VHH binders against Protein STRICTOSIDINE SYNTHASE-LIKE 2 (SSL2). Designs and how they scored, part 26

Target 1, 353 residues: Protein STRICTOSIDINE SYNTHASE-LIKE 2 (SSL2), of Arabidopsis thaliana (Mouse-ear cress) (q9slg8)
Amino acid sequence: EGPKHGGESMLTVQIPDFRLIPTTGALGPESFVFDFFGDGPYTGLSDGRIVKWLANESRWIDFAVTTSAREGCEGPHEHQRTEHVCGRPLGLAFDKSTGDLYIADAYMGLLKVGPTGGVATQVLPRELNEALRFTNSLDINPRTGVVYFTDSSSVYQRRNYIGAMMSGDKTGRLMKYDNTKQVTTLLSNLAFVNGVALSQNGDYLLVVETAMCRILRYWLNETSVKSQSHDNYEIFAEGLPGFPDNIKRSPRGGFWVGLNTKHSKLTKFAMSNAWLGRAALGLPVDWMKVHSVWARYNGNGMAVRLSEDSGVILEVFEGKNENKWISISEVEEKDGTLWVGSVNTPFAGMYKI
Short names: E, the ipSAE of ESMFold2; O, the ipSAE of OpenDDE; V2, 0.75 times the mean of E and O plus 0.25 times the DockQ between their complexes.

## First folded at step 14 (VHH)

Design x3 (from u3 with D30S D31S A50G S59Y Y105F; framework vhh_8k46_1; at its last look DockQ between E and O 0.53; V2 from the best seeds 0.00; counts 0 for: pae E 2.6 > 2)
Fold by ESMFold2, look of step 17:
Structure x3 (fold): chain B 353 residues (1-353), chain A 122 residues (1-122)
Amino acid sequence: as target 1 above (353 residues)
Amino acid sequence: AVQLQASGGGFVQPGGSLRLSCAASGFTFSSYAMNWFRQAPGKEREFVSGISGSGSDTYYADSVKGRFTISRDNSKNTVYLQMNSLRAEDTATYYCAKDSYSDSFWGYLDYWGQGTQVTVSS
């Protein structure tokens, strides 16, 4: 019951029009968005910058930062140790009505910046924004401007995401922010909630639960059955072949889902025995570094495109041999091109299909 | 070949009105959302308004809500922008564009012609 190949074509790393695009100065172009004029993509980097690709000039330019104090943020050092000061932009989405770029920054919360860039500012009141310990992903309805966003954990910050996985944390939340300027929790008790995507028609959300290797569907229909104290969701896809990260609509239909790494016997065992992870957290061990070493030798990133109707796998993107990705966080498809992201590579991938 | 021809611009005083038109050809007009965007000299392009292929859904930039109304006539392959209560900040070249994907609002704005100048002064 592994990955299923579907459709008329399958994407591989042997595509002749592929390109790796360096993100000089920083790592981790993990998510991409194009503006509504088709320019970009824009991506957040390990040093708290958001950069924009200028295709005609084949270079990145600085577009925005998620903190005003930039001393010590850029340059050749371990950016993961400074993310809590410099910011780490993860999710990006444009608000069509204003041209503003909204940002889910893992440490700084829900932010926005105008179409000319600059220093992003907080969207939510201070007390509500401070409750966001691990802001991960967002999507915005282009017709209504409603912002849907995720907080992966109210306990663990991004710099200790392995702790969230090992502890069995289920404090993740799916929320919305709208023109009433209210934050509404749509789902709670999620296990490492990650990517979120609005459906093509705006009638449902798909939300990734990384720790459960599944995707939930939350209906936004106004005619929903009235129920008190009821979580109104269903399983859209489950039993995924790896740990899902971001999810993005495909212009060909369905949804691309990045899978940070394929499952192994070890990962399946660990997921079934959460008490071992909780016990191990008491040891004087840097579990982030342990995972980092393990991933170098065992990482096998991939992505899948799921059917919008049934959630079954239609396509698989996976590199082989020298073109293998250690980790894939996202695939953003635009005009026959796949932009491939990772949390820790010094480059973005660009593949023609 | 896709062609979009915007017209109806001109000079108006603050508080005045104009109606822009955009004639479209070279594609199945009713299958695509149509949009207006504008650009003033030295400023970024900005979205103004959009309308679904059927005409049933409309949306607007915050800066123009309540003052501008978008509409379309699929029998004439034409989209319109009624601009009321004009302000100096509305001065710009106005362009019409189709959505890059059929039956969608999620694409980018593509295929726009020369545009039409709107100048609000005095």
Scores: ipSAE 0.499, ipTM 0.821, lowest interface PAE 2.6, mean pLDDT 86
Fold by OpenDDE, look of step 17:
Structure x3 (fold): chain B 353 residues (1-353), chain A 122 residues (1-122)
Amino acid sequence: as target 1 above (353 residues)
Amino acid sequence: AVQLQASGGGFVQPGGSLRLSCAASGFTFSSYAMNWFRQAPGKEREFVSGISGSGSDTYYADSVKGRFTISRDNSKNTVYLQMNSLRAEDTATYYCAKDSYSDSFWGYLDYWGQGTQVTVSS
């Protein structure tokens, strides 16, 4: 078998068969990762747990947490209220050499836990010169061990991410952590930066700016002649049919991008009128709740696979008419199955393609 | 069908050297990263070394860095592990494994070969 390349195919919208896998006791399996042996996926939940899927048993097991302070974290309550204490793991990546799971926690920052799980430890101190406020996504170079990660905002916390979007906040950062334990900011002034993924060869990063509905390509100097240009970044993809969230490599080539919500006239209007968003923030309205309700009824997410070189849409998947995808965050592909994450659902989606 | 056949294991004294080979068939060899793992009795299988499809990138577990060298000959569809300065703790069954992603370490291990025993003892 040759390298599995999806090839450029005509844009085809597909509605795959699917199974919904409940996440008992919590919501929002937003990200998925498989370990080096192909086990999993692992995912972070709203109550701060990282759980692992046991395929042979068809159940989730607890794997890790990002804090030892677990009192009041689990159970049927609004986890958003306690996520600053309980943690909110959003991004996951394995170091294949050690088996360690690195975690981007929205509140706890950058952490790691051993292959047997447990309580994660801080990789970075909380007291950085530029403190992490909303750590979101990460990826690891499997050769070098360098960790690339995103901080969505220096102003807004995860529980107020809608505020960040509405305000037009551009304090997001792309960062790296290397074996010298140094943190470097690669890109700044990003508008709600979210997903990050290394290219297949590790020569560039793709970084999602959710608020701008675009993906940037950041060239890494160590491997590409192109990085010698004054502009070490470019627009990889724009004009996406929705708000992009996380980005993951496909084993067939290219990148899966979860689109949280399709563009509507309203969203387009809102995006074009940032001042309205700011004005709206002054109103005594819980916009997070408004958004959550709206997403439940009107939010149609989708999965798009982008070509590796040009960012052209190769594939599009959507939910069935009766089962719309709500608030899609991430798409992870394995063995002909898409694991589809969501910010707000009490289940993970498995879709056969 | 994908096949991986490891060989080259044996008995060696501490400080000695062995060279493992893994012959691959059933797939485009140069398109996939190859890996070596080992499993000692009573221990979990652990990563030892990996090499990209092109051979341009290599990776090693900390425990073997500086002592082991992974290489490949794509014309022979074979991956090698040169093990120098062997220690008692290197005693294990060594396995060759194929990465699921093309020319990268991004995937999971989708195929495993039969193990070859390495015993380091005085």
Scores: ipSAE 0.240, ipTM 0.641, lowest interface PAE 1.7, mean pLDDT 89
ESMFold2, look of step 14: ipSAE 0.388; ipTM 0.763
ESMFold2 (binder alone), look of step 14: mean pLDDT 79; pTM 0.785
OpenDDE, look of step 14: ipSAE 0.192; ipTM 0.636
ESMFold2 (binder alone), look of step 17: mean pLDDT 78; pTM 0.782

Design x4 (from u3 with S56G S59T; framework vhh_8k46_1; at its last look DockQ between E and O 0.57; V2 from the best seeds 0.00; counts 0 for: pae O 4.2 > 2)
Fold by ESMFold2, look of step 14:
Structure x4 (fold): chain B 353 residues (1-353), chain A 122 residues (1-122)
Amino acid sequence: as target 1 above (353 residues)
Amino acid sequence: AVQLQASGGGFVQPGGSLRLSCAASGFTFDDYAMNWFRQAPGKEREFVSAISGSGGDTTYADSVKGRFTISRDNSKNTVYLQMNSLRAEDTATYYCAKDSYSDSYWGYLDYWGQGTQVTVSS
């Protein structure tokens, strides 16, 4: 009889007016951001590029890269094996006060680039940036310029994210970087922490724990009597029907959450028997390759829009037949359009609602 | 039809001041944040400042913070930009723009009018 989060009942919405937009020369447009003039979206790709959509020309242009040395990064090869050299931009956010694009790159850490693009530069001192082993997501408070970002694991890099899931790793952190030019840890011991989103009023963060299939709410206003909490965080949503990835505010209220894949009998079995995953890591097996084969045939991506206050599912995006997604990382809603992303597709989705 | 007319541009010396005005019509002025942005030839558009519909909240680009002040007079349907301590890099065409939201922080620009030229010369 308690609060309902994620629920067993799911409402499916089909959006018939859609377009799949190929990304040129790379995979994985997994997150999207628009600039303050409404142009874009901008997205990071598997080869370390960040590209910008030119709506009037119906094409992508190169905007930025997260490494200066580009030899061997682009072209028809397995980009996942070169991500640690070429970079893999995952999270993007603009700072309104500077026009800079901030980037959470899985391997290169927290970076930024000016509004004209180019080669991104490190935001943090080298030692602090090198401690970020799996930088995943960020959001920026437009009033204060504070950058909130996540490091999914201090043990596992992105190229072995299945190991993080199988091992039960809990070294994920939610952090901030502000005008003191220091990195402050807000939450630690998170299980594969992923997306982060600031509330519209700026008084809390939602942070995704992928391995626990749940979302936490962290309250930022500690001095307010009405907003003061015992631990400054609570469970916002749990028991989600898939593995959550990115989370983004919706202009219609609430938050869109990408769910990389809907749970199957195998994933439910694995979650109920976590010791098997830890034992399996001792075997001489390439578990990333095993996962890639499994996902190719069994992946079923979806997304949900959650209520701002209660975390209840208000709306479901799940494709069927010709509109099915192997995985979904994010839904970015802008001007009646859903931009849908994935870590492993050669296209972005554009759905008119 | 939404109409925004920016005025008050001109030539000033470095360190000088200038006040821009923007008269608005064709929408419920008090319900929307108003913005200033600027563009120099060959450069990208640059956010300058925003003010909420009520006038209670303001946002500034780092490049102008402390030197520029945005304000509005809802009885005159007008937004202003007071520019002090002007520098050569402030030379641009300045545009006033209507936001899609009343909040000065989260919206995107959905209309802007003709700009007014500001030239800071040595």
Scores: ipSAE 0.542, ipTM 0.840, lowest interface PAE 2.4, mean pLDDT 87
Fold by OpenDDE, look of step 14:
Structure x4 (fold): chain B 353 residues (1-353), chain A 122 residues (1-122)
Amino acid sequence: as target 1 above (353 residues)
Amino acid sequence: AVQLQASGGGFVQPGGSLRLSCAASGFTFDDYAMNWFRQAPGKEREFVSAISGSGGDTTYADSVKGRFTISRDNSKNTVYLQMNSLRAEDTATYYCAKDSYSDSYWGYLDYWGQGTQVTVSS
């Protein structure tokens, strides 16, 4: 049994200074990354754009796109309808050696773009890229250049992620891509794998398994496996108070984890009864829409900072009153500021801590 | 206060060699990765090389792989860049920089040294 969070001391983060940062024309800044010069953050939006924050000017600028097919992508329409054409960048990471931005796009697969931005290109051969169905998150070992990335499902696309959750799909994978252009599956049979983060020393990966509400630790070096288990992985954290999404390292130590929604009796029940979910998928109901509506009223986003060694909850971030988040996908911490992103908001949050 | 001072730049002919040094103070040197960057006139600053706190891991830009070697002496709080087979395109001001994260090698930089000019010309 992995470490449970029952009875553990939690520190509520009091964040009085809040700045709402609108994402004009699109929503869903889910992930944030700074470049090596400290500029940014960069984030992906619902219309397929990657934008960069200019701190001195307090505005976003266009940086990159994941496809050259941009007609009909931008503007006041439901971007979910066109995201398979326009792209949906979800995960971002910079390669230190090249300055390239690597992108996990839900539809376009694993891509990269140069430091000046533009149209990203696929890094994998076509046959390998086509095998990706729902590329979600990535991280790069700055020393080796190895790219670790997640594919949430081999069956469901992003726009049908609720289907993946409800069906009990376990086709998610953790993969790596190295300089020999080889792709290796590290873990398979994951239930809606999502965020991935490399440890400070590069000894292990943390990978979020959203549908299981847990985080796994995958040891990259055989010598580091302290566990008597024949498996190269262990449960890092379980019993989280919500559905975890992305995971990011904190400069203060540990990992920030965004929780899309708090657990309810209903969600727990739904997740425990996959057969009901599967049955429900057969109904002529747009469950994505239903979920969206439900989340607006019942959703409560939260973020937790987990300890680096044991996965204990050290800090809890929650919005207060009118500033409550419907969902939180990611928290990126830099220089005493938390950038908070959500898949469903037309804005990012900036908190000084 | 953190201080970084680069030296060793100069004029060299194509095919020549230079060794840059960066002396560091004001922090626990061996806890942090160190970096070399360069900036040519009219160009953006670009990554050249990095070395982990322990010195066990190194990384290089593709443009300098096989020609440049980064090293460090933690007893002297100094990071070095041996540059061999220099080319005209290597002409730039070279900077050393400190990583923000201890032994993380993430490449976020919090302190920059003064630049040293390297000019490769016939």
Scores: ipSAE 0.030, ipTM 0.527, lowest interface PAE 4.2, mean pLDDT 87
ESMFold2 (binder alone), look of step 14: mean pLDDT 78; pTM 0.782

Design x5 (from u3 with S102G S104T; framework vhh_8k46_1; at its last look DockQ between E and O 0.34; V2 from the best seeds 0.00; counts 0 for: pae O 14.6 > 2)
Fold by OpenDDE, look of step 14:
Structure x5 (fold): chain B 353 residues (1-353), chain A 122 residues (1-122)
Amino acid sequence: as target 1 above (353 residues)
Amino acid sequence: AVQLQASGGGFVQPGGSLRLSCAASGFTFDDYAMNWFRQAPGKEREFVSAISGSGSDTSYADSVKGRFTISRDNSKNTVYLQMNSLRAEDTATYYCAKDSYGDTYWGYLDYWGQGTQVTVSS
């Protein structure tokens, strides 16, 4: 049994300075990354673009796309309808050695693009890339160049992620790609695996299992006592107050975790009764739409900073009053600023702490 | 709070030497790789050198290899850049920066120090 968060002290983050950063023409800045020069952040949007923030100019510029097929991708339409063609970059990480940006695209798989941007290319052979159904997050070991990445489902695509959640799908995988161009599955049978983060020393990975509302620690070193005792993985954190999405290391220690929605009696019930979910999927209802509408009224995004060693909640970030988040996917902390992203917002949040 | 204070910049003739220092506080110094960057007027910021948390690994830009040496004293929470055989093209504001992740070179920098000016001129 992993560490639970009951009775633990939490610190509410006081955020006196807030700046809303619009993402013009698209929504869903879910993930943020800075390049090795400290510039950015970069983020992926719903229309398949990767954009870069110019701090001095206070604007986004186009940096890259994950497909050359761009016709009909941009503009005021429902991007979800075209994301399988236009791409949906979700996870971003830079390789310091090359300056390349690696991309986890929900539809296009694992890609990379050079430091000057442009059209990203797939890094995996076609046969391996086609096996990816819902590539979600990634991180890179700067020493070895190994890319760790998640595939949330082998059955459901991103646009049907509610189906994955409702069905009780457990086909998610944690994988690695090395310089020998080999792909290895590290963990399988994960219930909507999402964010992944490499530890400070590269000794372990934290991987978010959204549908289980927990975070797993996967030990990379075979010499670890903990790895020997738990088949190379253990529960890092469980009993989180919402559905965790992405995970990012904090420079102050620990990990920021975005929570898409706080737990409700209804969500708990739904998650505990997968048979009901499966039955519901058989109904002629657009559940994505239903969920979207529901989230607008009942959703409450939150972020937590977890302690590095025990996964205890150290800090809680919540919007107040009119600045409440429907959902939070990720928090990236840099230079005393929190960048907050959400899959459903046409903006990012910048908070000085 | 994380703080980085760079010093040691100045005026030097071509072929001369300077030693930059960056004093760090507010974090466990030896757990993080440290970096030096520079920016000349009208040019983009560029990587100069990096050193792992333990100091066992170093990296250099091609333009400074063989001339610059990065080092650190973890007991003093300080990273150094010894610059030898300085050239006019080395003229820039030099910055130290902290890696966001461990002692390896992630390339994600979360804190920057104040710059110190290096001017190489005859």
Scores: ipSAE 0.000, ipTM 0.258, lowest interface PAE 14.6, mean pLDDT 86
Fold by ESMFold2, look of step 14:
Structure x5 (fold): chain B 353 residues (1-353), chain A 122 residues (1-122)
Amino acid sequence: as target 1 above (353 residues)
Amino acid sequence: AVQLQASGGGFVQPGGSLRLSCAASGFTFDDYAMNWFRQAPGKEREFVSAISGSGSDTSYADSVKGRFTISRDNSKNTVYLQMNSLRAEDTATYYCAKDSYGDTYWGYLDYWGQGTQVTVSS
């Protein structure tokens, strides 16, 4: 099922410039950020590491970890089983005024680490940070330093995210943290809230609701005519052709949105009959495993670039033939290059447009 | 081709002042935010200050707030950095740089040229 507005496809993957960049020792380079100097990208991995790409040496180096408890975290094993101990860094953003990297770690909460890396430390007071159950994404206003971040569910941790999708859970929150050291909830009752991106001039946020296959626009200036809702938000895009994950500003305008997988007849039926998902969770079935197996054989990820003004699809990225992605979490565009992420691949993608 | 030339560095005592200039060419100057960054030998590059294309918005690293002032003259395609109350820690090569995102400073640095040395001692 397509988006609210139509668009024209502009992008076809071309083999000569498409590169798979292995993330040795771990999976899931699902989000990318470049530092202020344009170096990187940086990405979080399944074992709790954050690695940095050294372009002049064509290799990753270890940059940071989200927990000091590293025993048993790295190496060949099922990292999803150890994420709650080792951490799982998801969202990344730099604070321009300090050079610090801020991290949304699914289990460890909102963290930061200095520009030289190391062990990340908690940003929020302990009690507030411990209340974050599934910290997913963030963005930072470079003028004010305000951190906007999401907690996908107060009920489900990342290791059980299929349950969050199937249960009808609406405990997701969009929050901000500023130099008053206070956390303010901007929106609540969100269904598997995921990516967040600040507009280029700081007037609004785009917020992904993965379970609703839609994107909300939250106006940051309550006196604006555009902020006429009771909760200061509106629907920016809906009816997306897949389950949206991260959202990132494009230097060419608009926003890239990763769509983990395209809709199928099954997913469309399930979305029309939400009670079936709740009933299915009552069965003695490992739905994470079922999804894992299904995705390995049937996954078909894509990404779209949306117009800043209208949410219309301007551009589609989808591999074809032998270069299909089973899942896409994010596209980070830099210097005519698309960095493509996935939650479940042992590589990052790099495509020159 | 983009060209950025920083100048105005020199030797100065602690507490002193310097004014750096950066001449720009090869792009539509008014359309781009401009930045200063610095690097001392053996240290990482450090953001210093940024200014929007119009000159109406500015940003500063925490280490220089209240001491440094960025400005621009779009008629001369020039960015300035007024550095007051200089400290030994300000000793570095200073570079001016063009922002990647246009008239805001929300992007990364996508070009810079030769820097100018600032030395603060004694």
Scores: ipSAE 0.493, ipTM 0.821, lowest interface PAE 2.9, mean pLDDT 85
ESMFold2 (binder alone), look of step 14: mean pLDDT 78; pTM 0.781

